# VHH binders against EARP-interacting protein 1 (eipr-1), part 8

Target 1, 362 residues: EARP-interacting protein 1 (eipr-1), of Caenorhabditis elegans (q9u1q0)
Amino acid sequence: MSECLMFGMDCEARCMTSMTADEENICFLVGTNNIKNDKNQVNKLFMDPEASRLMSKTFRHPAGEVRAIAAHPTKSTILATCTADFSSLGGTHSITIWNIEEDKRTLETVSRLPTEQVMSCLEWEPNSMKCAAMTPFRPEIQLLNMENGPEIVQNLKIPLENEEDEMFSATWSPHHDGNMLGVTGGRTAWCIDCRTDNEYLKIRDAHIHRTISMDFNPNLQHVIATCGDDGYVRIWDTRSTSSALTSLHPHAHWVWSVRFHPVHDQLLLTGGSDASVVLSCAQSVSSEQQIEFRDDEEEEEDDDLVEKLQDGQLERIDEHEDSVYACAWSSADPWTFASLSYDGRMIVSNVSRKHKYALMQL

## First folded at step 23 (VHH; from l3 with S31K S100H)

Design u4
Fold by OpenDDE, look of step 25:
Structure u4 (fold): chain B 362 residues (1-362), chain A 122 residues (1-122)
Amino acid sequence: as target 1 above (362 residues)
Amino acid sequence: EVQLLESGGGLVQPGGSLRLSCAASGFTVSKYGMSWVRQAPGKGPEWVSGISGSGGSTYYADSVKGRFTISRDNSKNTLYLQMNSLRAEDTAVYYCAKGHRYEFLKGYFDYRGQGTLVTVSS
């Protein structure tokens, strides 16, 4: 059993992100969302490789609840949050950029954009100063320029199938030069070209119930994964969406998050309302399979049957006691991932040696 | 624009009853999880009760369980809190809150009303 490191925050939490700017250290940012405004924090969790211990630096978040959190792609001292502050009568919401003052253990406001509605998703495009922000209550995605503070530059209308449908997620494609956004709402998944506001992809009824999250295959431009309330992860070819390439059933309840491994696209990380985190394999639809088919035309059958990982569950983490809201791969170590449950429990885990070796031999 | 207007607060003796109302506008209460939260003087906010969008599920804080009842009238787009067996510790400003369709418990909401004061005193 791969050693899991656990850290318990003092407050409930729903959002987590990897610190992409720090390539040397395994670091994650977590935002808390407690009804008591003054208790809310951003926690920087990092692993001490020498001590095999998870350490935490806590920063007060003076803008109330953290509903979403995004790390600056290149600056380790900058983060952005979607905030909900209910110290006032009706509540105030914002997208706020913060400077992390590690020595003072404080977040300093760099810039703030008040928002009419609470935002629940904030995704920073890795190669630009653009963010996508989403609220469940409006069928739109706000694109923001973050260079000189949050500024709305575009509103992407999402054509939800039903009036009662809600928005659930927005995710940047690693492809298309930062111009493609994956969006889920209702039972539908979209890929939207931000330049043209056109639907590149629409998968209606991607799941039997709500389609909650999606991610892009890092290696294959036409492959996406979705997850939803039906407990399934489905992988799709965007060129033909009449049926999924494959379906995995890693969870017994709602799947809240799905993330492709950043390098080994046969691996998918999921978290769900069943309080579990699952590492799944989808080898049959991965880039590794395609390479083998191309190579088999030329290279002689050397019989060393490297045990190929089979599609399905590889690993399960059951140490959470509440719904898992977020999962993330480490930017510093591709074999490390983190999960966050509602109760503020964070677990940092490693892919088992067994699976690691199996993948490397492929 | 989302608006939540609470009413029904007042002075009541211990053991008494009070019914709070929250008139909602700008959205349909039956489509969202709704909650009551309260804040006592000098204390932080406390989640009190919630009702699911479907109306099929009601939830209560331990402190009010068995005494308070949350309900809604869809035709009036109004949320209610029936408070029975009131105690001095129930003294607070009570707020109506709009949550997400599927997440609204323990104070997870996007809008809150102006509140109505409930004072329980002999």
Scores: ipSAE 0.413, ipTM 0.757, lowest interface PAE 1.7, mean pLDDT 92
Fold by ESMFold2, look of step 25:
Structure u4 (fold): chain B 362 residues (1-362), chain A 122 residues (1-122)
Amino acid sequence: as target 1 above (362 residues)
Amino acid sequence: EVQLLESGGGLVQPGGSLRLSCAASGFTVSKYGMSWVRQAPGKGPEWVSGISGSGGSTYYADSVKGRFTISRDNSKNTLYLQMNSLRAEDTAVYYCAKGHRYEFLKGYFDYRGQGTLVTVSS
């Protein structure tokens, strides 16, 4: 019985991130895709601690559409966007670092890197000033130093298997000191060491036609999850990529986002084009030590046993009415997550008390 | 390089018809959703119509539904907009737009052409 809070924007939106620098307050950033350039905004969505309500502050985004958004890892007043403005031929596009001007409710430019094409991914490495950017149209990832404005310092070439394949996502590994990037394109997922230009691990044919997103297990350095257009989520050992460790089928349509829980790695959050958000369990391939250490010294009563989560769907949120393109766990509360559908509906949800207790063994 | 070249605009009387074309190059048009967007003088852009890569799904703004028909000829890499029962409010520059691969997303596009002017006046 998940409880959820809903906020509706009067505008299409596709990108969302948690405010990673704020570990005390539940807060998310959402960028809009309004064809009218001067109507675009970044919404700061947060929980009102007094009333348990989803609240918003709207900040004007003066550079057109927000095609990707990333929060500064240590400064809650700084964010970056990939911008698109189609008022001229070829467009005026950029990667821009902004300062949030609370009083004027606008974003002030700190620095800007013009781009030839619309960039569709922006991933800030959480422990550094490194950022990854990509466009679906080129088989490469641009690595940026964000310290003195966005500066391209490296291009990672992605060996797409087919010329017509498209790039989908990039995700930093938490296990490699900010040096490994997970990338999806075509039917394949890659783990790429950014310090070298020719060393990678790949999971070929992870999904039927499109491997759309991936994430790294926060506790197991060789374990990743992928999602794709077949409605599946697959969990892989990168050391043995010929078959998945397990497969879950949470969606009836394309899965756009997959995220491990940042602590309890048996939990996976997904959103898809079936307008649903699913919380799934992959207990069988998780790092969970707490369950392995449990001793049941008395067998006179079954009620003394802690209910273990089983592989499969735990919770489903059907409150969206359009494709869900982004899901994120809160940086401030491990039991809170958010989802965004293209029609501009934002939902903030909690893991149900039943499943929370099963994980905490209360 | 992606190119979108609109044509077929012109002057037409109210109640008349006009057919717009968009010649696409630099990409395989059959793999992308495509849209028509218009901008009336002194107003912001307005999404008009969209079509999936295969041509199996079509979408229309309420203001044009029943009067306009979007179509595509993937063998010629060309998008069309048949405009019937034209009204003065339809006066605008009409742009062809290359959308998302695999699916249609209303108002979401990566390239936009130079446009063709449609003027509906007595």
Scores: ipSAE 0.394, ipTM 0.761, lowest interface PAE 3.6, mean pLDDT 86

## First folded at step 25 (VHH)

Design x3 (from u4 with S54Y)
Fold by OpenDDE, look of step 25:
Structure x3 (fold): chain B 362 residues (1-362), chain A 122 residues (1-122)
Amino acid sequence: as target 1 above (362 residues)
Amino acid sequence: EVQLLESGGGLVQPGGSLRLSCAASGFTVSKYGMSWVRQAPGKGPEWVSGISGYGGSTYYADSVKGRFTISRDNSKNTLYLQMNSLRAEDTAVYYCAKGHRYEFLKGYFDYRGQGTLVTVSS
């Protein structure tokens, strides 16, 4: 069993992101969302490679609850949060960019955009200064330019099927030069071209209940994964969405997060309300499978029975005691991932050696 | 536009009862997690009770368990808090708060009302 490192925060938390700017250290940012405004914080969690220990640096978040958190793509000292402060009447909300003062253990406000509604999703496009922000209660995605502070540059209208439907997620495609956004709301998943506001893809009833999260295959431009309340992860070909390419059932309850492995697209990480984290394999629909089909025409000979990973569950983490709201692969180590449960428990895990070797055909 | 309007607060003697109401507009109360939170003078906010928009399950803080009852009237789009056996420590401004659809989390709200003052004093 791969060694799991655990860290317990003092407050509830729902949002986590990998620090993409730090490619050398395994590092994650976590935001807390406690009703007591003054208790909220951002935690920088990082692994000490020498001690195999999870370390934490805590920063007070003076803007109340952290409802979403995003790391600057290239600057390790910059982060952005969606904030909710209910110390005032009706609450105040914002998107705020912070500078991390590690020596002082403080977050310094760089810039702030007040928002009318609480935002629950903030995704920083990795190759630009653009962010996508989303609130569950408004059928739109706000695109922000973060260069000189949060500035709304575009509002993407999302045509939800029902007025009562909620928005659940926004995710940037790693493809299309930062112009494609995956969106989930109600029971539907969308891919939207931000340049034209055109719907590139619509998967109605992607799940029996709510479609909660989606992700893009990093290697295959036409492949996406969705997850939802039905406990399923479905992988789709965007060219034909009449049916899913494959369906996995990693959870017995709601799936809150799905993330493709950044390199090995056959691996998917999911977290759910069943308090579990699951590493699944979808080799049959991965880029590696396509390569094998091409090579099998030529290479008859080498019988080395590399145990191919089968579709399905590879690993399960059950150490969480509450719903898992966030999962993330490490930007520094592709074999390391983190999960966050509502109770503030963070677990950093590694893909097992067994599976790692299987994937590497070693 | 989402609106929450609390009422029913007042002065009550220890051991007394009070019923708070929260009239909601702009959304259907039965479809969302709803909560009561309170803030006593000089203290931080405290989650008191909640009702799920999914199935209507009710939740209570330990401090009020057995004494308080959260309910809703769907026809009136109103949330209630029946408070029995009131104590001095229950003195606070009570707020109605709206949560998410199909999800109930303690202390996780998008909107909060203006509150109604409950004073428990002899």
Scores: ipSAE 0.666, ipTM 0.860, lowest interface PAE 1.0, mean pLDDT 93
Fold by ESMFold2, look of step 25:
Structure x3 (fold): chain B 362 residues (1-362), chain A 122 residues (1-122)
Amino acid sequence: as target 1 above (362 residues)
Amino acid sequence: EVQLLESGGGLVQPGGSLRLSCAASGFTVSKYGMSWVRQAPGKGPEWVSGISGYGGSTYYADSVKGRFTISRDNSKNTLYLQMNSLRAEDTAVYYCAKGHRYEFLKGYFDYRGQGTLVTVSS
């Protein structure tokens, strides 16, 4: 019956994204970190509908390592990468938009923006041609217009608390018409209005040493999740940032990725350096707490005996053998997710049937 | 500005020794994962050795274990590679590489120096 599906690459990899333009087929993209420049590739991981098995197509990435990857929001043949090539002093690095050449099994350059630094984050805003890019070593986010190739249109300065701090991630808010970016660096998370360079909201000291990633609740515009090197996931109301709404402790080591379920915002997907992937529930701070529903066949209810999903760990996947750096929900099937560990192991999993059925009966 | 300046390469006979140095500026070496990477003539790059920023744990490729020693001098902000029992296959340009602060990742780095040539031949 229901099983996790695994695919092993022969190469280190750290970045993964879902194919956001494909709402019909389960598909993920993974880019490699091979120090041998001519060996780098983007793997398209997809489900074979007839065989119920995980398949991979390999596309040559001719510009060196893939340090970040983003799928075009509406065209499943277009993707962008942050590239790194260290064959010369200072490196040859870029943000490049590619066309997927299925027959040649390669990526064909559409347009390229050279960069002086390796960029480690590339986030395409899902409803526009806006993209955010950053390097961990500069306290700034470059906003790009991708319509006619990557073009820098704005630089957002990030007020890092300590000069030794690094930037970790950027994530677009789904609630602000493509105008708000969540950013993590040092111990802090920021929500930045891109229309005004100098205005930001911050959650200081969100994690003990490092706030590594964040995500926005898809249904509650003032609720975000953060994760960090203390193994915690914390949920915050951005209007009252002095303390977290709740804290979950799904990992024994650093948490690299946190993602709300795209519909059922009580669900959080995380991956960490303990080589595990955890599906957690934060029912108490979810939109489901605000929804009262009726059932015409509903019988009398004893309030002392109300059952619902409880906060905490729901499922744990221990099939990885290295740090899990990326997790993503499928754009095509809301109950499917993928995870990637540095040794190149990719796992596609489903929310268990019992938890799926409990949520659908709301 | 991050800078990595390698030195100490040269010609040596098989069985000989060399010590490579990497002078770093723009960051504190002891706070970052650091690596040596080499590239032999006509071949692709190969990770050789690394040292973590916290704890100073050392790592070596199987091809150099027991012969090479990575170290650092925090007062000089300098990374070293002591190479003993050198073989012809160790001939390569050796590069110093800077990784991320928070953990050591084999083969992953954000900056590389110009390199220093080591030639092992009789």
Scores: ipSAE 0.389, ipTM 0.756, lowest interface PAE 3.7, mean pLDDT 86

Design x5 (from u4 with V29F G33A)
Fold by OpenDDE, look of step 25:
Structure x5 (fold): chain B 362 residues (1-362), chain A 122 residues (1-122)
Amino acid sequence: as target 1 above (362 residues)
Amino acid sequence: EVQLLESGGGLVQPGGSLRLSCAASGFTFSKYAMSWVRQAPGKGPEWVSGISGSGGSTYYADSVKGRFTISRDNSKNTLYLQMNSLRAEDTAVYYCAKGHRYEFLKGYFDYRGQGTLVTVSS
């Protein structure tokens, strides 16, 4: 069983991100969502490699609830949050950039953009100073320039199928030089070119129920994954979306997050409302498959049948006691991932040695 | 199919007490946070109280804090709301909902019951 490290936060949390700027240490940022405004905090969780222990640094978040959190792509001391402060009637909302003062254990406000509505998604493009922000209540994505503080530079209209449909997620493509955004709303998934505001891709009824999250295959430009309330993960070829390439059913309930492994695109990490985290394999539609078809002519029968990973569930984490709102791969270690449940439980896990070995032999 | 069935509502005098129950089915009850929400006549829905899946964490709106107690019995798939020191302003239809305040704020209460009426009147 892969070593699982757990950390319990003092309050509820629903957003988490990997610290991409720190490639040496396994680090995650977590924002809390407590009804008591003054209790909210950002936690920097990091693994002590020597002690195999999960450590935490807690920072007070004075702007109320953290509804979304994004790490600066290159500066480990900078983060941004979508905030909800309910100390006033109706609440006040913002996108705020913070400087992490580790010695003082404080977050210092660098800049703040008040927002009319609560933002629930904040995604920092890894190669620029651009962020995508989303609220469930508006059929649009806001693109922000974060260089001199949050500034809205573009509003991407999302053509939701129904007026009652809600927005659920925005995710940057690792391809297209930071100009492609994946968006989910209602039952639909989109890829939108931010330069032209054009719809590159539309998958209607990607799921039987709501399409909650999507991710891009890091290796294959034409492959995306979606997940939804039907419990399925579906992988699509953007060139032909009449049907999914493959469908996985890792959860018995809603799947709220799907993430491709950053290197081994046959691995997908999912978290769901069933309080589980699942590591799935989709080798049949991965970049690794394309290599195998070419080499099958020469593979001599060497008996050591390296058990090829099959499509389906590889690992399941059931240690969460509540819905899993977020999962993320470590930027520092590709074999480490984290998950966060509603109750503020964070679990850091490793891909099992067995599966790691199987993948490395491919 | 997810089903939530509220009970225990009724007429009570100010200062009185009621205990609401919600029977849940169609999902793994213990895996989900649950909430009570209420809607008073002429008012929008109001989140009242929430409890984590395990029951280890409880949350209350300021308006009911100290007076209401949320609890659950996961073995019975039942959510409870003990309401003490009831006030006229507590008059509302009370709904059991799957999710926490956070989901409420997002508008993501996907499942709620039919509600039970609580009337506080002298």
Scores: ipSAE 0.006, ipTM 0.272, lowest interface PAE 10.6, mean pLDDT 90
Fold by OpenDDE, look of step 26:
Structure x5 (fold): chain B 362 residues (1-362), chain A 122 residues (1-122)
Amino acid sequence: as target 1 above (362 residues)
Amino acid sequence: EVQLLESGGGLVQPGGSLRLSCAASGFTFSKYAMSWVRQAPGKGPEWVSGISGSGGSTYYADSVKGRFTISRDNSKNTLYLQMNSLRAEDTAVYYCAKGHRYEFLKGYFDYRGQGTLVTVSS
């Protein structure tokens, strides 16, 4: 059983991100989404290496609910949030860049872009000052330049299949020099080249109901994973999308998040509304496909047969008591990951030694 | 500017009734599903009821089914919640929100009111 560290926040939360700028410390940022406007906060969770304990620094978020949170790719003191402020009669929405004042335990506004609608997705491109922002209520993705404050530079129209379809997610490809964006809406997943107005890859009916999230394989440029309402994770070859390469069924209910391991692309992390976190293996469609050289030679049963990882569930975390909305791999430790449930419970877990060794062929 | 203003809350005895109203402005009211959500002291938000834009479809949480009735008057840009057979457990701040249950589940309400307090006590 993988050792799990738990931290309970005082408020409900749905968004989390790894602090990519900090490569030395295991750190995550969590934004709360409480209906009481003045109670909302950003929490910096970090592991104390000496104490093997999860520590938390709390910052008041004066702009109301945190609907999305993104860490600056290179500056550990900068973050951005999609905000919903309901202190007024109707509410106001924004994308806001903050400076973390750790000593003061405050967030200072660096810059703010008012938005007409609430954004529920904010993804910072890891190698640039670009962000993608998405609202469920419009069939479009906003690309922003964050260098001098949030500035809309492009609107990408998403051709949803039905008028009633909603947008669900956006994520940057680690490939194509920051020009490829994955988008999910309705039952469809898209790979969109931001440099082109009309060139996109579309996977229709990726799931039986809603396609909620997607991620790109870090090692294989043509491989993506999707998840949705049907409890499935499907892995696709973008060169041929008529059928999935493989399908995994890690959850009994909606899957809110799917994330490839950043290095070992056979591992996928998922969180679902069944209150579970699942570590799955998709070895058969990974970059590390073991060529079973069936050499007919008499496999002397050497007892030390390193158990080969097979496709399917490797580990399940059931310590959450509510829907898991977010999962993230640590940028500092590839064997550490975090999950966040609606009730504000955060769990930091490690891949088991057994599976680590299996992956490393040790 | 979008505005949602709740009214009708107050103190009521167990078994009593209240009718909440929400006045909407700043958007085409009839085009959007609307919901009531509530938050009790010390508890997280709970979705209570939803209604389609046309008013043709209504939805209820199991906790209020048979006791509460959601309705709307699109000509008046007003959302209603008739609450009957009120219980102590119904004590909460009630909010009017733009959107359906699914938006609530994802935390996607883009607009909601300031809320109205309902207290059920003997």
Scores: ipSAE 0.418, ipTM 0.776, lowest interface PAE 1.4, mean pLDDT 92
Fold by ESMFold2, fold request of step 28:
Structure x5 (fold): chain B 362 residues (1-362), chain A 122 residues (1-122)
Amino acid sequence: as target 1 above (362 residues)
Amino acid sequence: EVQLLESGGGLVQPGGSLRLSCAASGFTFSKYAMSWVRQAPGKGPEWVSGISGSGGSTYYADSVKGRFTISRDNSKNTLYLQMNSLRAEDTAVYYCAKGHRYEFLKGYFDYRGQGTLVTVSS
């Protein structure tokens, strides 16, 4: 069992991000889904270094519910949200860039793009002012330039197999200079080059009914992970998509989030509707170099406390009591991760010392 | 495109009953969880009740549990709320709300109707 710190909001929440611009302090942002529009907040959650406890600063979100949240890649005072306000028929919804006003504990509007529908995904490309947005109701991704406010610069059409299929997620690849987007919809995952109209790779039937999320291996440009409604996580080579490289079965219910560790790509973090967070190992398909012993007169000491990691479950966190919709690794500490369940419970956890030490030997 | 048309509101005495209906169109009704949300004059919205796409699971706010019954007829694309033992505190505009496609999520919706007024007074 991992040691963990809990923070509870008295309000539903589905979206969370690390503060990617802050690589020195453990910090996460969580947005609320309060039906009372004037009660919505973005919570900045951070570790108190002296007390080793989770602290919170609450910022008023004056545009209704937070349906998606994205941190500015280089400015820790700027964030963007997809907003939903249902006070009038049809709603007043937007993609809004905010400045965090620490003294007033509110978010102040920098710029706003009204949207006709609630957008449910917002992904800021880490090295640019590009952002991807989507709604599950249209088979398309809106590409945005965020430099002078959110501006639609391109619409990517996604060739869903069936009209009744839905869109689930979008994720930027770290390997293609900000030009490749991973997208899930229906039972399929796509890798799409945003610069070209007709060039994409797809993995059909990645999961039984729904391919809910995906992530790119940070070290292996052709390796991705998918998760879905069958409780599985599958790892694929995009150059040979007829079968998965390996399959892991960490959950008994829908898996909503899958995230590679940003450095140690054998580690995968997942959260699901079984109210569990699982840290899994996929050593067999990772970039990890095997230690090869050759006769060269060197003697290596045995590490009698170090256990070599193998494929499968490493740790399970079962302290949530509702579906886990978001998981994130810390941008500041490679051994810290967070998870969020719909009832507003956030848990910050550490990779156990046993597994941390095993990875440091690699 | 998506339309939710509520009906059945009106003036009723305390202790009385009303049945609200919501006619749905523009989406595959049976695939979505549905909710009733209400808003009293001058107050924020309050989630009242929810039902799964199949109708197999129902959910209620504590303030209405035991008095209200949610149901749906997927063949007629219609959501219902039977309201019994009405109190003055139940006075509100009642909205039909289209929820999540895969599961019921309390307070989560992507579209709501224009509402029907229920007034409970002597």
Scores: ipSAE 0.398, ipTM 0.770, lowest interface PAE 3.5, mean pLDDT 87

